# VH-VL binders against Ribosome maturation factor RimP (rimP): the designs that were tried, part 20

Target 1, 164 residues: Ribosome maturation factor RimP (rimP), of Thermodesulfovibrio yellowstonii (b5yjx5)
Amino acid sequence: MNIKELKDKITDYANIVGEQEGVEIVNVEIYPGGKGLTLRIFIDKEGGVTIKDCENFSRAIEAILDVEDPIKSSYTLEVSSPGIDRPLKNKKDFLRNIGRDVKITTKEKIADNTFFIGKIVDVGDDWVRIEIQETKIKGSKKKGKTELLFIPFNKIIKAQVYLG
Short names: E, the ipSAE of ESMFold2; O, the ipSAE of OpenDDE; V2, 0.75 times the mean of E and O plus 0.25 times the DockQ between their complexes.

## First folded at step 10 (VH-VL)

Design P5 (from J1 with light chain A50K Q55E; framework fv_zigakibart; at its last look DockQ between E and O 0.51; V2 from the best seeds 0.00; counts 0 for: pae E 2.2 > 2)
Fold by OpenDDE, look of step 10:
Formats: C-alpha cells, structure tokens, sequence
Structure P5 (fold): chain C 164 residues (1-164), chain A 121 residues (1-121), chain B 107 residues (1-107)
C-alpha cells in the first residue's frame, strides 16, 4: 500500500471517528518519522477543539487502526487543531469565524483590489461580507471609512484567519 | 425600466399554502438578489429572506424558516415565495424587492406592488 | 439580530416644517442604513442609502446623517407629498431589519 492509499484509508477512518466524536476532519498528513510514520490528523469543530476532543479522537482512531492495522510499521499519531492557518473554504468555515479578521484574495478585482483584510460580519450561502478599514492615506484628511465588502465565494482564491 | 410585478391577492384558509410570484423585467434577472419583505396590517416591514436567482441560493430569516420557501425560474424571470401551513398571523402584504447589489448589498431599490395574503377561517 | 429603534412612531407637522426622524441601532452598523418612504397602499420607496446618500430622483430636502448607532432622516421643508410613513433599515448584517416606522401626518 502506497502512502496515498494509506492516506485515503486513514482519512476514511478519521471521517468515521469524526462523525462519532462530533468533529470535522480538516486534513490528514502522513510523514516519515524517526520511528516509522507520523500520522497527523487535523480536526476542528464549532467553538474550537479542546484537548479533550483531541484525546477522545485519538483514542477512537487508534482503536480503529489497531483493528484494521493498515500500517505495517510503527507509527506516531498526532491529533491537533489546524490553527490559524486553516483555509476558509466554505460557508461553515466563514460562519465559524464571524467576528474575526480574515485575509482574502480574490481572483478578480473587487473595488480595485484583490487582497483584503477585514472582519467577517456576515455570511451567506455563497458569500461573505467583511468589514474593512480604509488605511489613512498619508496627507489625506479623510477619516478612515469603514466599508463592508460583499465577496461571493466563487470569487475567492484564498481565505484564512488573520491575526494581524 | 425595472419592474417587479407580483401576483394578485390571495385568500386562504388556515393550514393551506400559497405561492406568490414576482415577475421581473427591465434588467438581468440573474444578476440581482431578490428579497421578500412582509408587512402585516398596520405593522412595520419584516425581512423574510432572499434568493440568488443565479444558482438558487437562499437565506431565510430564522423566523420564516419552514414557513417560507423561495424559488426562482430564470427562464421566466420570476421569483416565487411559497408560504405553508398558513395561519391568521400570516395575513400580510408580501413584497418582492430587488437588491441593489454590487457594493451596496442589502438595499432594496425596486419593489413589487405587493401581494395581499389573507388567512381567515 | 440587530434591532432598529425608530422614533417617533407618529409625527405631526405642517407644510414647511423641518422634521427629523431618528433610528437607533442595537449595535454599531457603521453607515449601513437605508431610509424608505411608504405611502398607503404602496410599496416602500428607497430614499437614502448608506446613511446619507440620496437616491436619484429624491428631492434635496431629504437628507440622512449618522454613523455607528444613531441615524437621522431630515426633511428640511415639508411638502404635501411628504406625508407618509418612513422606515429605517439596516443593511449591515442579516437578518436585515427595519425600524418600526414613523407616520408623518399633517398637523
């Protein structure tokens, strides 16, 4: 079994456990480690992932791995949250991050720009609305106006949480 | 000229359903969100939700989830709103309203004439 | 939900009067407020968008102001055609919400 096949299997197992544990599988990574393979599974949930969630997930996935034994060598399992680097790809991702700053790159110009940093203020089925602060142009007396930007999902190339 | 023409007044019994239509003309139907707004007799305006005729995505006011179903027919440039399980408190004038769109999402620049739905036993 | 509290509910005025209607938002909504005019038996008409932007065809006697949580619609000199019900509406976030309305009546 090649690494791709293994990844697919692990992902399947992870999804099963995710459903049971009420967590979303964000990503599965397999790396060569010092003592065999390292399985890194990124999980998320609304409200954030707790240590307990990770522990429960780890235990559950290990149980499946023990039974199915897809890995011939020793492995290390790591379960963690994706952190701030998790791409925002769908409505759920954006909904989860309402009130947070995000950076968004679009495939076409919106208001003469393709890169935006702003706070998510609203989310639809196919769009996100962010509040952006206009940077004071040096020498302009114009008070930075807060603007809302309406961004359809289909125009987004990349989006992620921005910590500033 | 942008026009929104709604279907005629409806009188229904409790428990029945009604489907209101809103025919759009004078603009590209799929380029603008269509909203629905309710106004009970002597009351204010209440936003019910919207449909994006392009793709058919919808968002409902939570208050009207399960009550209202918004659809559209792009070939007919018509938006529809169906109200189910009608009750007396559903008696109101229902408006379709076009979203201005672009950078000014959330403003209603054109309105239908309204459809009166009366629910009475 | 963002609550828009409009005041007064009823306003009696005379032709030529300066009238002001106020809308307060339950949270900051920047300048994302619209004002509508509604006459009996008719659909609302958009007058002002983005708190202060006058729509095309709307008389200059209408003006809007405010930001954050407080907004005002002002008619500088009331005309006979202005007697109607006025509504504020926030477009900051869904669900979109309206004020309760202000009925402007002739004194």
Amino acid sequence: as target 1 above (164 residues)
Amino acid sequence: QVQLVQSGAEVKKPGASVKVSCKASGYTFTSYYMHWVRQAPGQGLEWMGYINPSGGSTKYNEKFKGKATMTSDTSASTAYMELSSLRSDDTAVYYCARDRGSYTWGYFDYWGQGTTVTVSS
Amino acid sequence: DIVMTQSPSTLSASVGDRVTITCKASQSISSYVAWYQQKPGKAPKLLISKASSLESGVPSRFSGSGSGTEFTLTISSLQPDDFATYFCQQSYSTPLTFGQGTKLEIK
Scores: ipSAE 0.785, ipTM 0.941, lowest interface PAE 0.5, mean pLDDT 93
Fold by ESMFold2, look of step 11:
Structure P5 (fold): chain C 164 residues (1-164), chain A 121 residues (1-121), chain B 107 residues (1-107)
Amino acid sequence: as target 1 above (164 residues)
Amino acid sequence: QVQLVQSGAEVKKPGASVKVSCKASGYTFTSYYMHWVRQAPGQGLEWMGYINPSGGSTKYNEKFKGKATMTSDTSASTAYMELSSLRSDDTAVYYCARDRGSYTWGYFDYWGQGTTVTVSS
Amino acid sequence: DIVMTQSPSTLSASVGDRVTITCKASQSISSYVAWYQQKPGKAPKLLISKASSLESGVPSRFSGSGSGTEFTLTISSLQPDDFATYFCQQSYSTPLTFGQGTKLEIK
């Protein structure tokens, strides 16, 4: 079977396991690597994915792959959470990342700044509220005070997770 | 001078509906979220949800989802809240309240006078 | 939902007394608390925002304090005009929630 057909099958298996394990499938990637194929499955859930979630998912999907044997060559299975390299652009993106640190650039000044790093606290249909942990001011050595900012989506140029 | 003027008291039978209005003046209506808060007789305050008059987006307290419908008419600077399938425990005073807005959010700086809705046989 | 628990439910005090009303949140909400005063037959009036910021036109005998999970509203010298019910409200996360209220009665 071709790679598209294989990806569709793997995605179907992954969705079945995801419902059983309480996680959602964000993406499935198949590409060459090492001595065979690399199969990467990105999973997510509200509140964030744990190492235990990845381990449980890996064991369950591996059992299905062993029985159905859709990949004839050797392969490497990777299960992880996405989000680090994805922009946050809509309500679902922000909602999925409640409790995570994000960096946000805005079209206009909010509280005298256009760049923010903080934790997502709350999300509506057209806004996000973030708790600022540090205010980025060029040349400043001082850590800003904690502020909870209300940021409308239509003022956001760019948003993505922040790891430090 | 910011002012929120609500529609008058209503007496309804169980199963009916009611639509409460809140007319705003003295500020740009579309620049501020409008919240609805209820107070049952002798009880505390309950947040019901809000509407953003700019575009009409809403968020409801889950307790009132399906019970309350919030809309607005920007040309009339008026917010509305409709309560459907009224029951006796919907008897309360219903307030509209303006969110202070901007980057500080969730503080109600101006309130309507309240609309008493009474549901009885 | 963040639960806000006020104490006491009813408070009796004399003119000139210092009174304190406490509000506890079910989780940390930093300083994002408002206090409202409601007189009989009237809408609530915002007194304090962000735990301690006194709103314009509110007498200086009113003050607020607290951070995290415990917050207080203090009236330093009770006046007859202060007879009312007082509510705390968290502004940290939706659904926005109020305490159950504290009825302040003048002895």
Scores: ipSAE 0.507, ipTM 0.816, lowest interface PAE 2.2, mean pLDDT 88
ESMFold2, look of step 10: ipSAE 0.483; ipTM 0.800
ESMFold2 (binder alone), look of step 10: mean pLDDT 94; pTM 0.958
ESMFold2 (binder alone), look of step 11: mean pLDDT 94; pTM 0.959
OpenDDE, look of step 11: ipSAE 0.778; ipTM 0.930

Design P6 (from J1 with heavy chain S102P; framework fv_zigakibart; at its last look DockQ between E and O 0.38; V2 from the best seeds 0.00; counts 0 for: pae E 5.7 > 2)
Fold by ESMFold2, look of step 10:
Structure P6 (fold): chain C 164 residues (1-164), chain A 121 residues (1-121), chain B 107 residues (1-107)
Amino acid sequence: as target 1 above (164 residues)
Amino acid sequence: QVQLVQSGAEVKKPGASVKVSCKASGYTFTSYYMHWVRQAPGQGLEWMGYINPSGGSTKYNEKFKGKATMTSDTSASTAYMELSSLRSDDTAVYYCARDRGPYTWGYFDYWGQGTTVTVSS
Amino acid sequence: DIVMTQSPSTLSASVGDRVTITCKASQSISSYVAWYQQKPGKAPKLLISAASSLQSGVPSRFSGSGSGTEFTLTISSLQPDDFATYFCQQSYSTPLTFGQGTKLEIK
């Protein structure tokens, strides 16, 4: 089964669960991540989605996934509200967020990772540079290791503002 | 083997234009940024800007905006730099240089042999 | 613009000597420094990236170190092939900038 067909099946399951749990399905995404596939389901409702809504939805969708077993590899399930985690899709999105932390997932390993959290420091027409901060030693004047990565847009699967 | 071969030396009068070419081979031309670096006689190296051959986006050192125009022809795997309104202080060797990229950008791993442009009255 | 200042401007040394060339940035640039070697009439050659990462095919007698604002290129035992001009270059932000060069001459 290809990713498009899998996405359609997961969307069908998600809509069934959404009706049961009183939430609307805004979007379903399937992409490569740190643990094989990442399955992300955006839910919403009038008045806003709570943590309990996300937990209830997650349990219900996992029950269906356990029975139907449509995903043969390992995967990570994420359930969230679209108002909290809007993707950065183009140059303007990145420019608007210079100075902010971002989460970026890439198609291939860069410095042995495909997932990055760092500050947007510079943006070109087809690339972003992020500064990845290693741990700081508290009370020390010595600054921790910092890497400044150049990431072409065409290598980015997904990017989002990291709120902490 | 990666190779960058530049066009031959040029002698020009003030006010003229010159277009320098840089033909790439041995790699996927559109996957790497191409930079231009100049070296005036007896002086150090000065970054002029780059072109991304995939789509043609550019960035120029402010000093060379309006002076330099960078283009590429992907079917010929060739980058170009045109200098306009030449003055005697544009006399220099001009290098094309490949950005190592893609994720640790800004290091030049392969260079053309250089093109000498001489501007004299 | 980030100014890269090299010292010394000229260095005289003998085959077998250990030499060090220093490059100072006008602001912190973490480890985003390259070193190039240039011989007369030839294009520069990349020796070191990321302050300390030796490029493939470069002899192990070359090494780089530093972070923040001060960086060094060291040649542990000079060979005749090493007499050339050396440039540092910051890759932290555009415009990319080079040091003014250090000419390494035979004593």
Scores: ipSAE 0.047, ipTM 0.566, lowest interface PAE 5.7, mean pLDDT 85
Fold by OpenDDE, look of step 10:
Structure P6 (fold): chain C 164 residues (1-164), chain A 121 residues (1-121), chain B 107 residues (1-107)
Amino acid sequence: as target 1 above (164 residues)
Amino acid sequence: QVQLVQSGAEVKKPGASVKVSCKASGYTFTSYYMHWVRQAPGQGLEWMGYINPSGGSTKYNEKFKGKATMTSDTSASTAYMELSSLRSDDTAVYYCARDRGPYTWGYFDYWGQGTTVTVSS
Amino acid sequence: DIVMTQSPSTLSASVGDRVTITCKASQSISSYVAWYQQKPGKAPKLLISAASSLQSGVPSRFSGSGSGTEFTLTISSLQPDDFATYFCQQSYSTPLTFGQGTKLEIK
């Protein structure tokens, strides 16, 4: 079994545990390191992931791994929150971050800009509305009047939480 | 010119359903969100939700989740709102209203003439 | 939900009068307020958006002002055609909400 196949399998197990534990599987990483392979599973949920959530998830998935034994070598399991680097990709991602600042890059110009920093104010099924704090044009900073920007999801290239 | 023409008045019994239509003309139907607003007799305006005719995405006021279902037919340039399990307090004039624009979201620049729905035993 | 508290509920005035209607938002909504005019048996008509932007075709005697939590609609010189019910509405976030309305009637 190659790393890709293993990753798929681990992801499947993770998703099962995620459903049971009420957490979302954000990403699964497998790479050589330490004592054999390192399995890094990123989980998230509404309101944020607690240490207890990580512990519970870790315990649950280890139980499955012990039974299924997909890894023939030693491995290290790491379970953690994706942190602020998690890209915002869907409605749920934006919803959980209402009230937070985000940076958004669009594939086309909106109000003559493609990069925005603002606070998420509202979220629909196919859009996010942010209160603009700053816009960047070719490396320049333009701070204008506070305004709300309506951004359809399909126009977003990438979005992330912004700490400033 | 932009026009929104709604279906006629409805009289229903409690427990029944009603579907109100809003036919749009004079603009590209799929380019604008369509909102629904109700007004009970002698009362103010209440936002019910919207539909994006492009793709059919909707957002409902929590108050009307389970009560109202918004749909659209792009081929007919028509928006629909169905009200289920009608009660007396659903008696109101229901309006469709076009959102002013894609980036100036949240203002209603054109309205249907309204559809009176009366629920009585 | 953002609550829009509109006042007064009823306003009696005469032709030529200056009238002011106020809306207060339960939280800051910047300038994202619209004003509508509604006549009996008719749908509301958009008068002002973005707190102060007069819509095309609306007489200049109408004006809007305010930012944050307090907003006003002003008719500088009331005309016979202006007797109606007026509503404020916030477009800051969903659910979109309206004020309770102000019925402007002839004195």
Scores: ipSAE 0.752, ipTM 0.914, lowest interface PAE 0.5, mean pLDDT 93
ESMFold2 (binder alone), look of step 10: mean pLDDT 94; pTM 0.956

## First folded at step 11 (VH-VL; framework fv_zigakibart)

Design Q1 (from P5 with light chain K50R; at its last look DockQ between E and O 0.46; V2 from the best seeds 0.00; counts 0 for: pae E 2.6 > 2)
Fold by ESMFold2, look of step 11:
Structure Q1 (fold): chain C 164 residues (1-164), chain A 121 residues (1-121), chain B 107 residues (1-107)
Amino acid sequence: as target 1 above (164 residues)
Amino acid sequence: QVQLVQSGAEVKKPGASVKVSCKASGYTFTSYYMHWVRQAPGQGLEWMGYINPSGGSTKYNEKFKGKATMTSDTSASTAYMELSSLRSDDTAVYYCARDRGSYTWGYFDYWGQGTTVTVSS
Amino acid sequence: DIVMTQSPSTLSASVGDRVTITCKASQSISSYVAWYQQKPGKAPKLLISRASSLESGVPSRFSGSGSGTEFTLTISSLQPDDFATYFCQQSYSTPLTFGQGTKLEIK
């Protein structure tokens, strides 16, 4: 099955799941990447898409892919909202994403780390606070610890919404 | 020794304004957020908002937006809180309080002595 | 806004008693609670941060515990200096909010 035919089939599955999960399908992309194929599905809904929406959609479409088995090679499934991959740079960016997980890299160590994955819980004009349930840095020995970190914007090298 | 010294008590008429000062000493003023907390007579504590003396950014409790204006003078190590259009229910003790530190933000380790503002006709 | 509800509002006790003050949050705030002591005519004093961390210079008879929505301040053996009003405060998100206070008075 060629890529075009696979894309059409995946789009059909995605539309069915979208109706079931209450989201609209914006786009489906399939391309070679890494060791196999990357399936990238963009979803949206009135009022905005949450991480839970992406998780629910992913679970549901993976169930169909497991049964229908249209892809014989290894593949990676990515489900996201349009614009979700934009960097978070200012107060409005962080405010729009309160409650979502974010990946942040800082210019200097905060609590002995420069890389963080956590939920945005509060935002000011020049800071964000994120709640980290587990340390998400390779080699970290601190697991299962919850920390609410105060991160000034001027210490942030980059930040992005995190799914996965 | 960290110390926060506030301006003296004020008696005002309705419609007037008042500016409370909070002079900091014993630490680097620009390294710590300064919060303002009010306490009406016989009542509990209400967070009003803060100023970051480094750069002057603020955040207000919505209840006090338009009522309170928070500023600072870094050369004088002094934070200010101005109340406008005073009403009798603005009668309270107003405290400045230092945020303990950026990583543990939201804990007030040092407080001014309080400034009593009385609004009466 | 996160509402912090203290109980009891007033507590009468004798020197030497063990007393417990409870604070309940309207939503989970993990452990991000402070406790303050306030004596009449004075500013509040920070006793406990992050639910259980005793501030420097605070007597060891004070302790805090709790997580999620329920938090306690305990004084293991009440001393004359401890008669005051106690406030909890959440530091999870702005607006920062205080409990209504618990007045600890001499029985």
Scores: ipSAE 0.494, ipTM 0.810, lowest interface PAE 2.6, mean pLDDT 88
Fold by OpenDDE, look of step 11:
Structure Q1 (fold): chain C 164 residues (1-164), chain A 121 residues (1-121), chain B 107 residues (1-107)
Amino acid sequence: as target 1 above (164 residues)
Amino acid sequence: QVQLVQSGAEVKKPGASVKVSCKASGYTFTSYYMHWVRQAPGQGLEWMGYINPSGGSTKYNEKFKGKATMTSDTSASTAYMELSSLRSDDTAVYYCARDRGSYTWGYFDYWGQGTTVTVSS
Amino acid sequence: DIVMTQSPSTLSASVGDRVTITCKASQSISSYVAWYQQKPGKAPKLLISRASSLESGVPSRFSGSGSGTEFTLTISSLQPDDFATYFCQQSYSTPLTFGQGTKLEIK
């Protein structure tokens, strides 16, 4: 079994556990480590992943790995959240970050800008709405303290959480 | 000029389904979200959800999930809303309404004339 | 969900009167409020967007004000054509929500 095949199997096991534990599998990485292979599984959930979530997930997936024994060598399992550097790409990504500040780069100018920092206030299937400060919206007759930008997903090049 | 023309009044029995149409003209159909709003007799306005004719993405008010299904036909510039498992409390006037869009998303600048759906045994 | 509490439910007034309708949001929604006019058997008509922006073709006797959680629609001098039901609506976040409505009747 090659690493790709192993990754696929681990991903399948991870997804099963994810469903049971109520977490999303963001990514699975397998690479040579100091003690054989390192399995790094990134999990996420709405509201954030806790240490307890990681522990529970780790325990659950280890149980499966012990039974299925897909790895012939020693391995180290690492379970963690993807962190703030995780790109926001879809509805779920934005939904889990409602209320947080994000930085967004767009393909085209919106209100004469292509870069925005704002708080996610609403999310649709194909758009995010962010609240920005001290920005004049093109076509607006009034100066507002805060403005809501409607940004279709297909106009976004890059988005991620912004800590300020 | 922008016009939204809805299908005619419907009378249905409980448990039945009804599909209301909203034909748009006078603008690029795929450039604007189409919302649906209902109004029960003597009651206020209630937002049901929207469809983006470009791509067909939808968002429903949680209250109407499983009740309403929104679709569109871009070739016909027509939006549709189907109501299933009709009950008496589904009796209402149903409106399609165009979203102004862009920076003024969430405002309804043009409305259909409304479609009365009556559910009675 | 954001609740829009509109008051009064019914308002009786005479031609020439100044009337005010109020809408209170359950949370701050900045200026993202619209006002609609609805006549019997007709669809609502957008009058004001962004709390105070008068739509094209709407008489200047209509005005909107407010920000945050409290908003008002004012008709400076009622005309016969103004007797109708009025609704506020928040466009801040989904689900979009309306006030209960204010029926403006002839005294």
Scores: ipSAE 0.781, ipTM 0.935, lowest interface PAE 0.5, mean pLDDT 93
ESMFold2 (binder alone), look of step 11: mean pLDDT 94; pTM 0.957

Design Q2 (from P5 with heavy chain T104Y; at its last look DockQ between E and O 0.42; V2 from the best seeds 0.00; counts 0 for: pae E 3.1 > 2)
Fold by OpenDDE, look of step 11:
Formats: structure tokens, sequence, C-alpha cells
Structure Q2 (fold): chain C 164 residues (1-164), chain A 121 residues (1-121), chain B 107 residues (1-107)
């Protein structure tokens, strides 16, 4: 079994456990560690992941790994949240972060800019709307301190939570 | 000029379904979101949801989830809204309305003439 | 959901009168309010966007003002063609919501 195949299997197991534990699987990484392979599984959930969530997830997935025994060598399992550096890529990502500040880089200029920092106000299936301070919107006759930007997902290159 | 032309009035029995059409012209259909708004007799306006004809993404008012289904045909520049399991309280005029879009998202600059749906036993 | 409370529900006025309709939002929505005019048997017509921006072709006697939670539509001198129902609408967040409407009648 190659690393890719193993990753796929681990991801499948992770998804099963994720569904059971009520967490989302963000990413699965497999890399050489100090004692064989390191399996790093990133999980997330609305409201944030707790230490208990990680523990429960770890126990559950270990149980599957013990039975299925897909890894022939020793391995270390790491379960963690993706942290604030998690890229926001889809509706769910943005929905979880409603009310938070995000930094967004776009592929094209919106209101003469390609970089924005603002609070997520609303989220659609294919867009995010952010509230930006001290931004001028093209076509607006009003100079306001606060503007809402409508940003389709397909125009976003990168989005992350911004802590300021 | 921008025009939205809706299908004609419908009379249905409870439990039936109805599909209302909204044909758009005078602009690029896929460049603007299409919203649906209903108005019960003597009542105010109620936003039902929207469809993005580009890609077909939708967002529904929670109140109308399971009740309304929004679709579009880009080749025909037509938006559709289907109402299922009709009840008497679904009796209303239903409007399609174009979203101005971009910086003015959420404003309805053009409206269909409305389609009256009457549900009666 | 953001609730838009519109007042009054009915307003009687005469030609030439100055009339004001108010809309209050349940939370701050900055300036993201629209005003529509609806005549019987017709679809609503957008009059004002972003609280105060007059749409093309709309008479200058119409004006909008307000920010945050309180907004007003004003007709400086009422004309016969202005008797209709008016609605405010917030475009700040979904679900998009309307005021209850104000029916402007001839006194």
Amino acid sequence: as target 1 above (164 residues)
Amino acid sequence: QVQLVQSGAEVKKPGASVKVSCKASGYTFTSYYMHWVRQAPGQGLEWMGYINPSGGSTKYNEKFKGKATMTSDTSASTAYMELSSLRSDDTAVYYCARDRGSYYWGYFDYWGQGTTVTVSS
Amino acid sequence: DIVMTQSPSTLSASVGDRVTITCKASQSISSYVAWYQQKPGKAPKLLISKASSLESGVPSRFSGSGSGTEFTLTISSLQPDDFATYFCQQSYSTPLTFGQGTKLEIK
C-alpha cells in the first residue's frame, strides 16, 4: 500500500468517525515521523473543536485502525483543529465564521482592490458578504464608514480568519 | 429594455403542485440573481429565495424550504419556481425579481408582472 | 431575521402635502434599505436604494434618509400619481425582509 492509498483509507475511516462524533474532517496528513508514520487528522465543527472532541475522535479512529490494521509500521496519531490558519473555501467554512473578521484576496479587483479585511455578515451557497470599514464602493454616492461587499466564492483566491 | 414575463394565473387544489415561469429578456440572464417574492391577498411582501442562473445555486427562506423549488434554464433565459403540497395559505401573487447585483446585491430593480396562484378546494 | 417595522400602516394625505413614512430595523443595517412603490395589481417598483439613492426616472420629490435602525421615505409634494402602497426592504442580510407597507390614500 502506498502513501496515497493509505491516506485515502485513513480519510475514509476519519469520515466515518467524523460523522459519528459530529465533526468535520478538514484534512488528513501522513508523513514520516520520529517513530514511523505520523497521521495528522484535522477536525472541525461549528462552535469550535474542544480537547474532548479530539480525544473522542482519537479513541474512535484508533479503534478502527486497530481492527483494520492498515499500517504495517508504527505510527503516531495526532488529532487537532486546523486553527485560525484554516483557509475558508466553502459555504460551511464561511458560515462557521459569521461575525468574525476575515481577510480575503480576490482574483480580480473589487472596488479597485483585491485585498479585503471585513466581518462576515452573510453567506450564500456561492458567495460571502463582508462588512468593511472605510471603503468606497464604486457607484456609491455616499461616503460611508461601513460598506458591504458581495464576493462570489469563485473570485476568491484566499480567505482566512483575521484576528487583527 | 429589461423585461421579466411570468406565466399566467393558476388555480389548484390542495395537495397539488404548480410551476411558475419567469422569462427574462433585455439582459444577460446568467449575470444576475433572480429572486422570488410572494404577496398574499392584502398582505405585504415576503422574500422566498433566489437562484443564481450561473451555476444554479439557490438560497431559500427557511419558511419556504420544502415548499418552493427554484430552477432555471439558461438556454431559455427562464427562471422557474415550483410550489408543492399546495395549501390555501399558499394563495398569493408570486413575483420574480432581478437582483441589481454586485455592490447593490439585495435590491430588486426589475420585477415580473406577477403570477396569481389560487389554492381552493 | 431582521424585522422591518414600517409606520404608519395607512396614511391619508392631499395633493401637495409633504408625507413621511418610517421604517425601523430590529438591528443596525447601516444604509442597506430600499423603498418600493406598488400600485394595485402591479409589481413593486424600486424607488430608492441604499437608504437615499434615488433610482433613475424617479421624481426628485422622493427622498430617503436614515442609517442604522431608522429610515424614512419622504415625498416633498404629493402628486396624484403617488397614491400607492410603499414598502421598505432591508438588503443587509438574508432572509431579505420587507416592512408591512404603508398605504397612501387620498384624503
Scores: ipSAE 0.763, ipTM 0.919, lowest interface PAE 0.5, mean pLDDT 93
Fold by ESMFold2, look of step 11:
Structure Q2 (fold): chain C 164 residues (1-164), chain A 121 residues (1-121), chain B 107 residues (1-107)
Amino acid sequence: as target 1 above (164 residues)
Amino acid sequence: QVQLVQSGAEVKKPGASVKVSCKASGYTFTSYYMHWVRQAPGQGLEWMGYINPSGGSTKYNEKFKGKATMTSDTSASTAYMELSSLRSDDTAVYYCARDRGSYYWGYFDYWGQGTTVTVSS
Amino acid sequence: DIVMTQSPSTLSASVGDRVTITCKASQSISSYVAWYQQKPGKAPKLLISKASSLESGVPSRFSGSGSGTEFTLTISSLQPDDFATYFCQQSYSTPLTFGQGTKLEIK
């Protein structure tokens, strides 16, 4: 079966599972990975997808893949929302995601860390403010304390939506 | 020792403009956002917006967009706020205030002495 | 916009009294509140940041508490120098907003 036919078949399976799990299938991608194929399925849901949504979808689609066995090589299954891999680089990107969790890596330490996971609270032309739980800060000894950090865009190496 | 010194009181007629200055000393001017805060006679405090002296980016309270223009001169370590098309209800004391920065952003640790702008016929 | 509502608007008290001023936010703002003191004809002075962090040089009789939507400034033993107007301010999101103030008058 060629890649186009495989994509169509996987999309059919994904749509069946999507109806069951209450999510919409936005896109299916199939491309080479390390040892075989990477199968990436983008799902969407009113109010945003959760980690449970992705887990439930993954389990259900894997069950169909196990039975139908359409991919003979090894493969990696990845389930995500549209644009989850797209970096957040400018004001528009951050504004679009106010209220969502983001993971941010910075060029220099802010509060003894260079990696942060937190909710976007506020955005300016050259900064973002995120509310983080310090239990998510690698290398921190603090627990359960939240911080509202001011992060200039020019200090950000990368930023991306975080679903957990 | 941080100090913010503002320009003197102004009396203006309706329709005129005024430019208030805020000269900073005792710290690296470009490392801290400068906010402007208004206080009408007998009233509370209103946040007007800020300027980032590094690069000149601004954010305005929507209430003051088109009324206030915030600029800075990094060589003179001075922030400016210009009020245009003055009306009598623009009569107030106008303060510059330094943002503390970092995870204490939005806390004003140093203030200018205030500039009274009076708009009268 | 986050509305900050202070109570009371005026407060009369005697030297030595314990004084409490409250501030309520129109939404949860966690602990992101500042308190300022303003004497007549002077600029405001930052007393407390992040709801409870006392600024350097501020007398220890001042304290702040609260989280979520309700915040309190307390003066444990009122001194004559404490006659002023007090403002809360949320630092959670722009536009930054202040309470309308509490005028503390010493009887």
Scores: ipSAE 0.398, ipTM 0.757, lowest interface PAE 3.1, mean pLDDT 88
ESMFold2 (binder alone), look of step 11: mean pLDDT 94; pTM 0.958

